# VHH binders against q84jc2, part 146

Target 1, 232 residues: q84jc2
Amino acid sequence: MSKMRNLVEEKFLEFYESWVIQLELYLHQLLIAHNNNTMSETELRHLISKLTTHHKAYYTAKWAAIREDVLAFFGSVWLNPLENACSWLTGWKPSMVFRMVDRLRKSRVVLVEAQVKKLEELRVKTKFDEQKIEREMERYQVAMADRKMVELARLGCHVGGESVMVVEAAVRGLSMGLEKMVKAADCVRLKTLKGILDILTPPQCVEFLAAAATFQVQLRRWGNRRHYVTHS
Below, E stands for the ipSAE of ESMFold2; O stands for the ipSAE of OpenDDE; V2 stands for 0.75 times the mean of E and O plus 0.25 times the DockQ between their complexes.

## First folded at step 9 (VHH)

Design gb8 (framework vhh_7z1x_3; at its last look DockQ between E and O 0.84; V2 from the best seeds 0.76)
Fold by ESMFold2-Fast, scan of step 9:
Structure gb8 (fold): chain B 232 residues (1-232), chain A 125 residues (1-125)
Amino acid sequence: as target 1 above (232 residues)
Amino acid sequence: QVQLVETGGGLVQPGGSLRLSCTASGFTFDDYAMNWVRQAPGKGLEWLSAISSSGGYTSYADSVKGRFTISRDNAKNTLYLQMNSLQPDDTAVYFCAKETDLWSEEYPGSDFDSWGQGTQVTVSS
């Protein structure tokens, strides 16, 4: 199993590096669109669609990878320590994106009252969904401790093919539980992102996506600078 | 309406090769991950392989790693499974499965929302 996990880590590292390079290219396009208010609504919608497709590519790849090895996403090798420190259940914390939305209130394209109301409703729902997932993870961690104790007791009593099968089945059960939790968390992320994009106008969507991508790219660069400082 | 149609199944000798195809319609094919799942006689469903929406990432069950290759052609709305070094225990009905659309929905507990009717693969001398 350890060899299969190493393969998933290497494959996803290669995928993620390529995905981030493309994200930086899209960020460049978003910044140009945001600074130059000359693009048509159709052109802005096309750019927003490219970003949406890019994020879908990430989550479909992530879900394919976690089916083989969900543990690769807890302490991911393709993320630097700063990125890992800022992770909530293997990704960004959904409610955090509303801090980026708050900056739109000070932008040249001001939010109307109907949008503010819908964003606040979405914020409340997102926080509720986050808390639900956190409670589920807590229950999982408690159950995981009980299972490990039982498995250790069984392994101590019966060494051989029979005990190996029992341990393998238990490990599969643990992985399936984590996979479910990660997918639930990702669904909260995807619903939150889609919800924001559905509420905002195309120019506001471009500004929001530019802010989000800028944060993601800069967080990676800040963390990578630390790595170069701490390495020989 | 979502429609998935598998083709390419048949009788093949041990050690042989076979290529399965799945043609998709009724949804934006390049927005979704696609999967291959099989059901051997008297057994349950076994997931075999997944491919991300862009084709940039693939994953495989241990039982088929190194022997099977999943790929897709988004321009043709077609999913493929190249099967090499086929063994008698690869005998099964092979299904194409679309990943559940979770972009605007809660996770329903199932990874797949749409399936094809399947194509029979028989590995026998």
Scores: ipSAE 0.727, ipTM 0.892, lowest interface PAE 0.9, mean pLDDT 86
Fold by OpenDDE, look of step 10:
Structure gb8 (fold): chain B 232 residues (1-232), chain A 125 residues (1-125)
Amino acid sequence: as target 1 above (232 residues)
Amino acid sequence: QVQLVETGGGLVQPGGSLRLSCTASGFTFDDYAMNWVRQAPGKGLEWLSAISSSGGYTSYADSVKGRFTISRDNAKNTLYLQMNSLQPDDTAVYFCAKETDLWSEEYPGSDFDSWGQGTQVTVSS
């Protein structure tokens, strides 16, 4: 289904498409590195840095866009329905990555006891942070159903005058709250990612990042095939 | 120590143009989104524009859309704001603001973690 897009949606769509293309390139490099045991630790660290920088760049763009229209990210037109269905507060759920780490552990990746312990601590902390944000989000969602929003519903297409001002103020307030929640969630995402990368060795990081990128890219591909989504 | 230094402000007539610059130091400039904000006399801070770390994405407040253009030169650690079609209502102190560190343990609730001293822009006939 084709959706009407606003300017922010169009701009971010364009950005995101480019960003994903670059991600796929990095994924290719990660896979090569993963299968090539000849790369030095320094080289691996550089590759890891490139990926982390790429992800950070995404969020800098996201936060810039959120300032203009945070609501665009709660109906992200640049994502297919499958991607959206898997989204938690406008992005991937931080605790999800630990599933990927667990997968690695079952593969050729050998984690020492100290790593396992640190990962578990991080997982617990991440989950705690997620829950905290969810509680706050719930509060905002409930608060949306206030008298002002009822007024908006009552006015329908006949919005005008002072009522418009009141409703607009309410929407601004809600948007500000949502922005904070999204940013908080993003911080948890990045913190979690950083935490994992700090615990893993460079080769393990490469494997983890490759797995994560593969999942992201494949999720997009699967979703596009399933729902015939075109992003143009 | 993070430092942001704004320059380029001044007096301009309505309809005129100015280009602001912000020179950054004390942090990895190309790792952070940057912002322009302003404060008019007797008013609160107003966000105007943001630019992603690479410059690949820009955003603007409705009040300046079509008139202001944000850009950056990461090689020079410099942020720019091209201001066209200036109006008296644009009179304010303009600040360069560094986006809050994305790797923070917890979002502190502040959008920016560093500011410049600001540069005065006065639009008057």
Scores: ipSAE 0.861, ipTM 0.944, lowest interface PAE 0.5, mean pLDDT 91
Fold by ESMFold2, look of step 10:
Structure gb8 (fold): chain B 232 residues (1-232), chain A 125 residues (1-125)
Amino acid sequence: as target 1 above (232 residues)
Amino acid sequence: QVQLVETGGGLVQPGGSLRLSCTASGFTFDDYAMNWVRQAPGKGLEWLSAISSSGGYTSYADSVKGRFTISRDNAKNTLYLQMNSLQPDDTAVYFCAKETDLWSEEYPGSDFDSWGQGTQVTVSS
């Protein structure tokens, strides 16, 4: 069941476990802030800053890791199968975050017209950027179906020596293209997150960050419980 | 103004060790990943190592893996590169590089937005 892990996978697994534990601790602070009417705007802004710094730290580690091995981030060993199934280009799909904002708006968060207009503009920009990346992905898939690449893969399966070198060069070229797309997707994720936090007030940001962290934690817990129950 | 100043270069014999330092100013050092890059005479830039903003993740190019160790001291705004088992092929100017601001509105097309002047490392018998 368990596959061999390379150095990047082992190191990032260790990093990610620590990072998620800290995210859960911040979630507890967000929930306290959500339920407490006595926190000042300054206190809320400091908590929001801690969360944004924590998310940025994840990406600085991810980008360091993908420089060594971007393929490790497709079907990651540090995520359960449910978490991996929900991934769009190695992470959450930017347009899905607006579904979370919409749910909060229907239940708890009251937005003024200026905020709604800015969120709609950001949603359109985010979807445009996503579609651009998806078109690039399609062009990449077409390039990979080139007969030369298929022939190289066939040769690598049947011979050693020079065939190994040719296959390794082809894989390296593939990895460079994937790294570019992953970075582009991450930039859309970060720009979308920043845009939402800039539009929302500090109490609204706390609501949003709490919902986002809750979703991430619950996706991890549900995926782990389903796997454990299935195999225990 | 972003400033990156590398020190610690010099002449060393094959098999020797050096420790490079990079002192940073003009930005919040612990918000960014930091990198070491080198340029050998007549060659292009070669990325060597990266360290995440908190220091929680490090990565290395195959050419230096096992011989070089990147570290940072965020309290001192300083990046380090411990270089062991140096060989003539390691002769180069070594640069400290700041990661592009990931939180910025646009990805500028480069992974790095600031560089130091570099420090010369020469490995020769």
Scores: ipSAE 0.594, ipTM 0.842, lowest interface PAE 1.7, mean pLDDT 84
ESMFold2 (binder alone), look of step 10: mean pLDDT 81; pTM 0.810

Design gb9 (framework vhh_7z1x_3; at its last look DockQ between E and O 0.75; V2 from the best seeds 0.73)
Fold by ESMFold2-Fast, scan of step 9:
Structure gb9 (fold): chain B 232 residues (1-232), chain A 125 residues (1-125)
Amino acid sequence: as target 1 above (232 residues)
Amino acid sequence: QVQLVETGGGLVQPGGSLRLSCTASGFTFDDYAMNWVRQAPGKGLEWLSAISSSGGYTSYADSVKGRFTISRDNAKNTLYLQMNSLQPDDTAVYFCARETDLWSEEYPGSDFDYWGQGTQVTVSS
């Protein structure tokens, strides 16, 4: 299968594996900070900053990669089948992080009324932005089946420079549309993550980031284990 | 105040090499992806290369793959473009561009929020 991978897929696979290894190291630090509560507020803010910088490194790398080949992200070879099954527009579904926030409410973490209100407002806004992107994706998919696209598909059967140019322009347009959609979805993800971190105290941020990283790491391990078991 | 300043442009013969530099100030350089973009005489803007905030990932336009190398030194707030095997059609003004802030901004439909003034590269005999 590796022989079927293009250069972007191979390059991003190497990047992603290194990125996940570093995420696991940060998760270890988050769990120590959360369980022992021995760090000062300044030390906690520094740790939170390391995690936000790490996530920025991922999204800046992703956007660089999709500029070359956005379709690599709609069938990611660096993700196992379980991780791919849980993806929404090439990444985590933004509203799902509020499930982790709900766990904070049910743990020993004390959220004040003002935080609860702001988190609920953010949840509603995030769901609205998410639905807006889903409508755009639906429009994109409908456009694939419209009269003009059917005409371009038929034109592709004709030999000639003019028909080739028109088909190539249409295909380029399709890729650009997907790229803008993925970028819009990523902005909702990052805005949601930043919004949560801005509302939470540093100890609550550490607990939230630890929960998110734990889920990401465990999902990868569960998916990899399933694949192994089916062949052994 | 965000500033991007390009240097290293000049006149080179076909097959020659140049190294461009872009010095950044007024923001946390290692929080942003950086890009190189060019504009040839009488033509529109052409994106050439991008580098992630950490330098861990790079990408290139098909026209420059295998010939150009993007890199960064976050300690020096500097972006680089090593250009090899230069051809006459590489003649253009080269711009350093900062990727739109992904962390605090809704995607505006624009990939870049700040640009340098550009540096002229001329490839001729």
Scores: ipSAE 0.703, ipTM 0.888, lowest interface PAE 1.1, mean pLDDT 86
Fold by ESMFold2, look of step 10:
Structure gb9 (fold): chain B 232 residues (1-232), chain A 125 residues (1-125)
Amino acid sequence: as target 1 above (232 residues)
Amino acid sequence: QVQLVETGGGLVQPGGSLRLSCTASGFTFDDYAMNWVRQAPGKGLEWLSAISSSGGYTSYADSVKGRFTISRDNAKNTLYLQMNSLQPDDTAVYFCARETDLWSEEYPGSDFDYWGQGTQVTVSS
């Protein structure tokens, strides 16, 4: 069944490379919108919609892929080691995005009192959801270790078809639990992103999306330069 | 008002082929991942295949991998399932299912929020 896992990694690598290329094209459009004081609110909302659709498309593909192989998303072959090291449960950590919003406030984005209050409420909710998932992951890891010890004890007594069935059932159960946790983390990511975009004005959304895409692209470039760019 | 309507079911001989269609209305089709699910008589639901919102990624259950192909035409708001090498075990009602989108909704505890009425596929000699 190693061939099935290799297929998922190959397929998602191809998808992800294409997805990142399109993200870079949208980043170009965001930067043009950032530098252009003549764009209408309708034009800004259309661009924001393209970005949200692009992000949603990533998650629909990810969820399709994890049904076949959730483990591929822990230490992914389509990410460089720096990108993987920055991952929290297979993606960006939701609470980190508020540091990005805070940084933008210091540079260019002016937020009114009502927006600041709503963002703080969302920050608290996001942190609460993150902590809930972290506790669930810890509980899962403990249960996984206990289950693995039981299966190792059983395997030590048996050789053949019965042992294979028990190991396969244990692995299947562990994968299903991990898939649920990855999906829960993705739900928090999507709710946080939507919440921020609902609070910000269209020009502020463009600033935020540009900053987020820039960070993602730069993390990829920097990690690739140090790890994958050099040849003999 | 979300609607999903499956067509293309019928009676086929073992080894035969069918193409199912699912016409979607009442929502922005290209914002959602779509799935095929089946239910054999007296059995539970079995997920078969998923396709991402843009069509850029597809996945399959082991039971149908290599025999079934999911696709979509976002311009026509239509989801497809090409089924080849059909066997009697494939006899079931086949449903088109919309994947829950958490962008605008809380997760409702299931992966799918809307279903079609289903189309019967019968494989017998």
Scores: ipSAE 0.591, ipTM 0.835, lowest interface PAE 1.7, mean pLDDT 84
Fold by OpenDDE, look of step 10:
Structure gb9 (fold): chain B 232 residues (1-232), chain A 125 residues (1-125)
Amino acid sequence: as target 1 above (232 residues)
Amino acid sequence: QVQLVETGGGLVQPGGSLRLSCTASGFTFDDYAMNWVRQAPGKGLEWLSAISSSGGYTSYADSVKGRFTISRDNAKNTLYLQMNSLQPDDTAVYFCARETDLWSEEYPGSDFDYWGQGTQVTVSS
């Protein structure tokens, strides 16, 4: 189904489509690297760096877009329903990546005891941070039902000029809170990602990133097939 | 040491144009989103525009949409702001500001972690 989109949605959709295309290219490189034992550590590190930079690019764009319309990301039109359903606070849930790491451990990836310990510590910290943000989200969600928003609901389409100004101010305030929350969540995502990459060896990083990228790309493909969503 | 240096400010008549530049040093420029903000006399800081690290996405405040254009040259470590159709209300000190490091362990209290010294833009007949 086609939805009416605002300017921010349109712009970010375009950006995201390009970003995903590039991600797929990187995924291909990651898979090659993963299956090619001839790549040097330097080459692997370079590839990892490119991927991390690519992810940074996404979040820098996201944060730029949020400044215009944070609400766009709570109904991300550039994502299919499956992707949206799997989203936690406008993105992937940080603790999810540890499941990926666990899966890697069951494969050919051998983690030393020191790595396992560090990963567990990171997992605990990540979960703690997620919970903290979730509590904050709950607070904001409840706050959305403040007197001003109730007034908006009561007035409906008959909002006068003065009332409109008051309500708009309230909405701006709420949006600012949402921005902070989203940014906080993103920081936890990136911190978690960085943490994992710092713990893993370059070959392990490549495998992890390949798995993560595969999941993201496949989730999009599955969702698109299931819901016949087209964004272009 | 992170350093941002704005240039290009000056006096311009209403309807005129200016192009601001911000030269960055001391960090990997293409890893960070960059912003333009301004502060008019007696007013608070106003965010104007942002550009993603790669330059692939730009955003603008309503106050400058259609008039200002943000861009960057990562090879030159330079951020730009093309300002057209300038109005007296655009009179302010303009700052380039680096978006806070996304890899920070904790969400910082501010959106920006480094600022330039600013460049004065005066729009007057």
Scores: ipSAE 0.865, ipTM 0.944, lowest interface PAE 0.5, mean pLDDT 91
ESMFold2 (binder alone), look of step 10: mean pLDDT 83; pTM 0.841

Design ib1 (framework vhh_8fcz_2)
Fold by ESMFold2-Fast, scan of step 9:
Structure ib1 (fold): chain B 232 residues (1-232), chain A 125 residues (1-125)
Amino acid sequence: as target 1 above (232 residues)
Amino acid sequence: QVQLVESGGGLVQPGGSLRLSCAASGFTFSDYAMNWVRQPPGKGLEWVSGISGSGGQTTYADSVEGRFTIIRDNDKKMVYLQMTSLKTEDTAVYYCARPSYKLWYSTGSEYFDYEGQGTQVTVSS
């Protein structure tokens, strides 16, 4: 609200608003296809491909933006406070999409035993990959608090031009470390999404993508209304 | 209370054109994306087209892309579907639909408010 936006933040905000609007339009198509099963398998696969391409476009834009300013993605201005509060390393927590998978089991969608086994194996692997990244983040946070970083922060407080350049170099190094970590987390996200879609049939993929997109769109609408509701 | 009223359907020859209208009331129209969906005889509901709240973005089913155009007039609270190069396969009851967003988690038909009777489009030779 009170913070000024930089150029990377402004450009990604414009991209993200457009991207989310398009996601919502695809969601409407998924919802009609899901409940009434009116599309052929070929048509369903094409729709799934549109969603997959849309998500790839997001990561292409994100990775270009984090190369310029990864810190813009920690407390993002294009996300409302609720979306930011639910973020794990600048995005959705990979293992949480299995809650959408659990819906497929509960909604009486027929999952064969081989699919259930593969989904559980993927869930375990996803949690393991998440733990590895969390350990790396912990190591990164400890490094930020070491004596050298504390000394650099102190130099920044009492600064001449030479000390400013040293602090800027240190911050750039930290940003590069965060960029690698964010990309690692995004790779787990993409691997998890692809893994689920590879296991599911086209109708099951449509239901899964519809559930995931519904959650994302609803979370955004709920968080946005928090600031604009005046009578409840 | 949300209300959507479709009109403009009729009998048209293959290759012809027709424009459908949807009058919306009971909500802040510009805050919602709007959709056209159709039900051909003996088949389930098929999604046709969608338009963002501002009208700045549109999307179409592959079967109608290049032939249909969705437009909206937020001042009049109207959504239109301009259909050209009509085919016999376009014969259906057409419905205007708004996303519900009433429940935090909802998928399928519960996501849409499309309580009108629709408007019948018949393409015959």
Scores: ipSAE 0.486, ipTM 0.784, lowest interface PAE 2.6, mean pLDDT 82

Design ib10 (framework vhh_8fcz_2)
Fold by ESMFold2-Fast, scan of step 9:
Structure ib10 (fold): chain B 232 residues (1-232), chain A 125 residues (1-125)
Amino acid sequence: as target 1 above (232 residues)
Amino acid sequence: QVQLVESGGGLVQPGGSLRLSCAASGFTFSDYAMNWVRQPPGKGLEWVSGISGSGGQTTYADSVEGRFTIIRDNDKKMVYLQMTSLKTEDTAVYYCARPSYKLWYLTGSEYFDSEGQGTQVTVSS
């Protein structure tokens, strides 16, 4: 089991490093596209599709890895301490993206009344789904304090063999609960991202995706270079 | 200070080849992805190709995929763009670019610092 866990971590670290490098290359395309008023809607939509496909590839890889070892995603070795500190249930907090939309420049992201209303509806739904997951996490934490779990931990300290098997079964059950919770959170993330992109025009989508990718890339750079973040 | 110096442009006939070069200085070259961008006559800046800091990953605009190859030499602090099967539509001033990021916000003209002077590519029969 520990060998499988180490292999999952190594494999996902290799995947994630390549995935983030590719995200930065796509970010460069978004930056040029944002400043180019001669691009067609078809060209902009194709670029947006590249980013959407890239994010879906991340969740495909993540969900495969979680089926093998969900605990690898809590305090991940492929994330620096700053990225881990900013994590909510193994990823970005869904409601955060609405603050990102609000912080985009008005001259670049001129939202019409209908878009504002749809974004508000999506924000309310996203917050509701987010709170539902937070309640499930609370119930999970209460289950960890359950007397039977405490008794199993006590037994694991006394006798090897037979009691070790019972403790392993309990840990596997807890891991399955975490897997379900992480997947639920990721579904909210994907629905929120798709919802925003469906509401925004292609130029607004490019600006939104550029802002999101810039934040993600810069957060990683700040965490990796924390002693030198002011030196550019 | 960041400096980028492009060279290698010229006049070629359709179907021809050119290799563009970019000499970088003033920063830790291998820490940054590098890009080639171009400005065709009467159009805005168009992204052409990008390469990761290590050179392990590359990307290309659909219009140049399979015809252009981006390469870097980190020891020499050089980026190259090998262009083959050139078309009249490839006529542009080509720039080597290091991206400049702004947290949360993008400013219209501040995407690249020290883009260099550029090098003219003209494809004409």
Scores: ipSAE 0.536, ipTM 0.810, lowest interface PAE 2.1, mean pLDDT 83

Design ib11 (framework vhh_8fcz_2)
Fold by ESMFold2-Fast, scan of step 9:
Structure ib11 (fold): chain B 232 residues (1-232), chain A 125 residues (1-125)
Amino acid sequence: as target 1 above (232 residues)
Amino acid sequence: QVQLVESGGGLVQPGGSLRLSCAASGFTFSDYAMNWVRQPPGKGLEWVSGISGSGGQTTYADSVEGRFTIIRDNDKKMVYLQMTSLKTEDTAVYYCARPSYKLWYLTGSEYFDVEGQGTQVTVSS
């Protein structure tokens, strides 16, 4: 009655559920650290390293899964409908994290002018990289209406020898194009995250990572609980 | 209505063991990850250990890894911290804490609720 999960979907669902639970546990460490002014720079850097390693593990697993079935990442079964509705090319939109940077609480940790300038330069570059990928995706969608798809559609009623090989080759080509675009988007995500962390001090990194993780965890909880309570 | 009550603290010698308990009431316990945090004398609040809502995942501060074990019993609405090989540096008031899931960076509210009086652990000869 519903969509059957393939091996890639089942494997990544298991990975993602474990990964997001671990992210929430790391979030709790970040929040306690954020409120503790007795932590050393070394202790803060170690915690930041745990989070960056955790995010790198996500992209390692994602890229392996995308090589097998990139389409599993469009309308993912491990994400609730709210998370899927908020996705930009299978993940968070890079420029959105600058809204979190802008909304960081300033009661304990304050950005200096030099940091504000560097963050603004990074925001502009991130927006440029996003628009470049969006143009590539638009070209991909147009190309899908061209010769490859027309040829695939013409052969759709014939399954045998030659037509099976042609269809398989066309589908492989389309999947490779999507894989390349998703990886390009993920590279922008990782470069943006690294850029922000390189600009911020360790206490500011902890606050930023805590804000980002809070949003990710809360978005998942809101989506999962939407059936049980509806309020103004 | 929502309550977290810590117990099990006391005076122990270095190398000793102690089991802390946290009794939860007034909320759907299994929907929340639970944490143990501590406040040593003259320091701020330190995160010690966390456990997922199902109990399937745990994580520990480097200073306690291999010595402490966090466990939960969802039927009894309890979370425990089994402490072994205790050190003088483990001396602190220990608190059971649950996340509030608020967007603290937008509201200025605390994300982490530490509601009880805690339980005192003193490691001394």
Scores: ipSAE 0.584, ipTM 0.849, lowest interface PAE 2.1, mean pLDDT 84

Design ib12 (framework vhh_8fcz_2)
Fold by ESMFold2-Fast, scan of step 9:
Structure ib12 (fold): chain B 232 residues (1-232), chain A 125 residues (1-125)
Amino acid sequence: as target 1 above (232 residues)
Amino acid sequence: QVQLVESGGGLVQPGGSLRLSCAASGFTFSDYAMNWVRQPPGKGLEWVSGISGSGGQTTYADSVEGRFTIIRDNDKKMVYLQMTSLKTEDTAVYYCARPSYKLWYSTGSEYFDSEGQGTQVTVSS
């Protein structure tokens, strides 16, 4: 499959594998911090900052890559089929993090009323932003079935320099629209993540980030094992 | 059964060096990242260093960065911690640890599938 990959896919595959390995190493630090009631707030905030910086590095690399080839992020070669199946506009669905917080509340984390109120407000805002992006995606998909696009596809079946160039221009236009939409979705993700971390105390942030990283790492391991067994 | 056996601890003077070893068995060693953690007298566990399954990536606590080096030998199923420029604050029981990958919302409090018995490092003049 490496012979069929373009340069963007190859470079991001290398980046992503390294990024996930580093995430797992940070996860180990979070697990130990969670078991250590003697860590200062300064130490906890430093660890949270490392994770936040790591996630920012992901989006910096992603946005550089989608500027070059956004389609590489739809059905990504660096993700296994399970990870791809769980993707919403090339990443995690923003509202899913509130399900994770709810799960933590039932097992480990006790929130004060002020935090519950702020999380509910953030949940509503996130769901609204998420639905707005979904409506934009629906409009994009409908535009793909537009008469002009269908006609351009027909013209592309005939050998002629102009028809090939017109089809290429149309595909480039579609890619720019997808790039804008993916960046909008990523902004909702970052806004949601920052919002949650701003509401939670440092020990609760460690719990949340550990849960999120554990789920991400475990989903990858589960999908890699199952993919190998079923498709190798 | 996962088994981790630490060795190499001892008494050293400030500025000295020690090399800790951890022998692993009972699992596919190269598939797992490994960690060194320590427990100073009267304190909780502190994470010290981590190394990826392949050994290609390492990470260190700020307090030990530039002084400690984590290395692994997958053929021998060993992970090492090379400690230099030791300080009195490095005095602790050092453990080799393989983390648990259970989902956090599962019931339970174990954070590691297995921990070693530890090796004592004492830094004093």
Scores: ipSAE 0.392, ipTM 0.747, lowest interface PAE 3.3, mean pLDDT 83

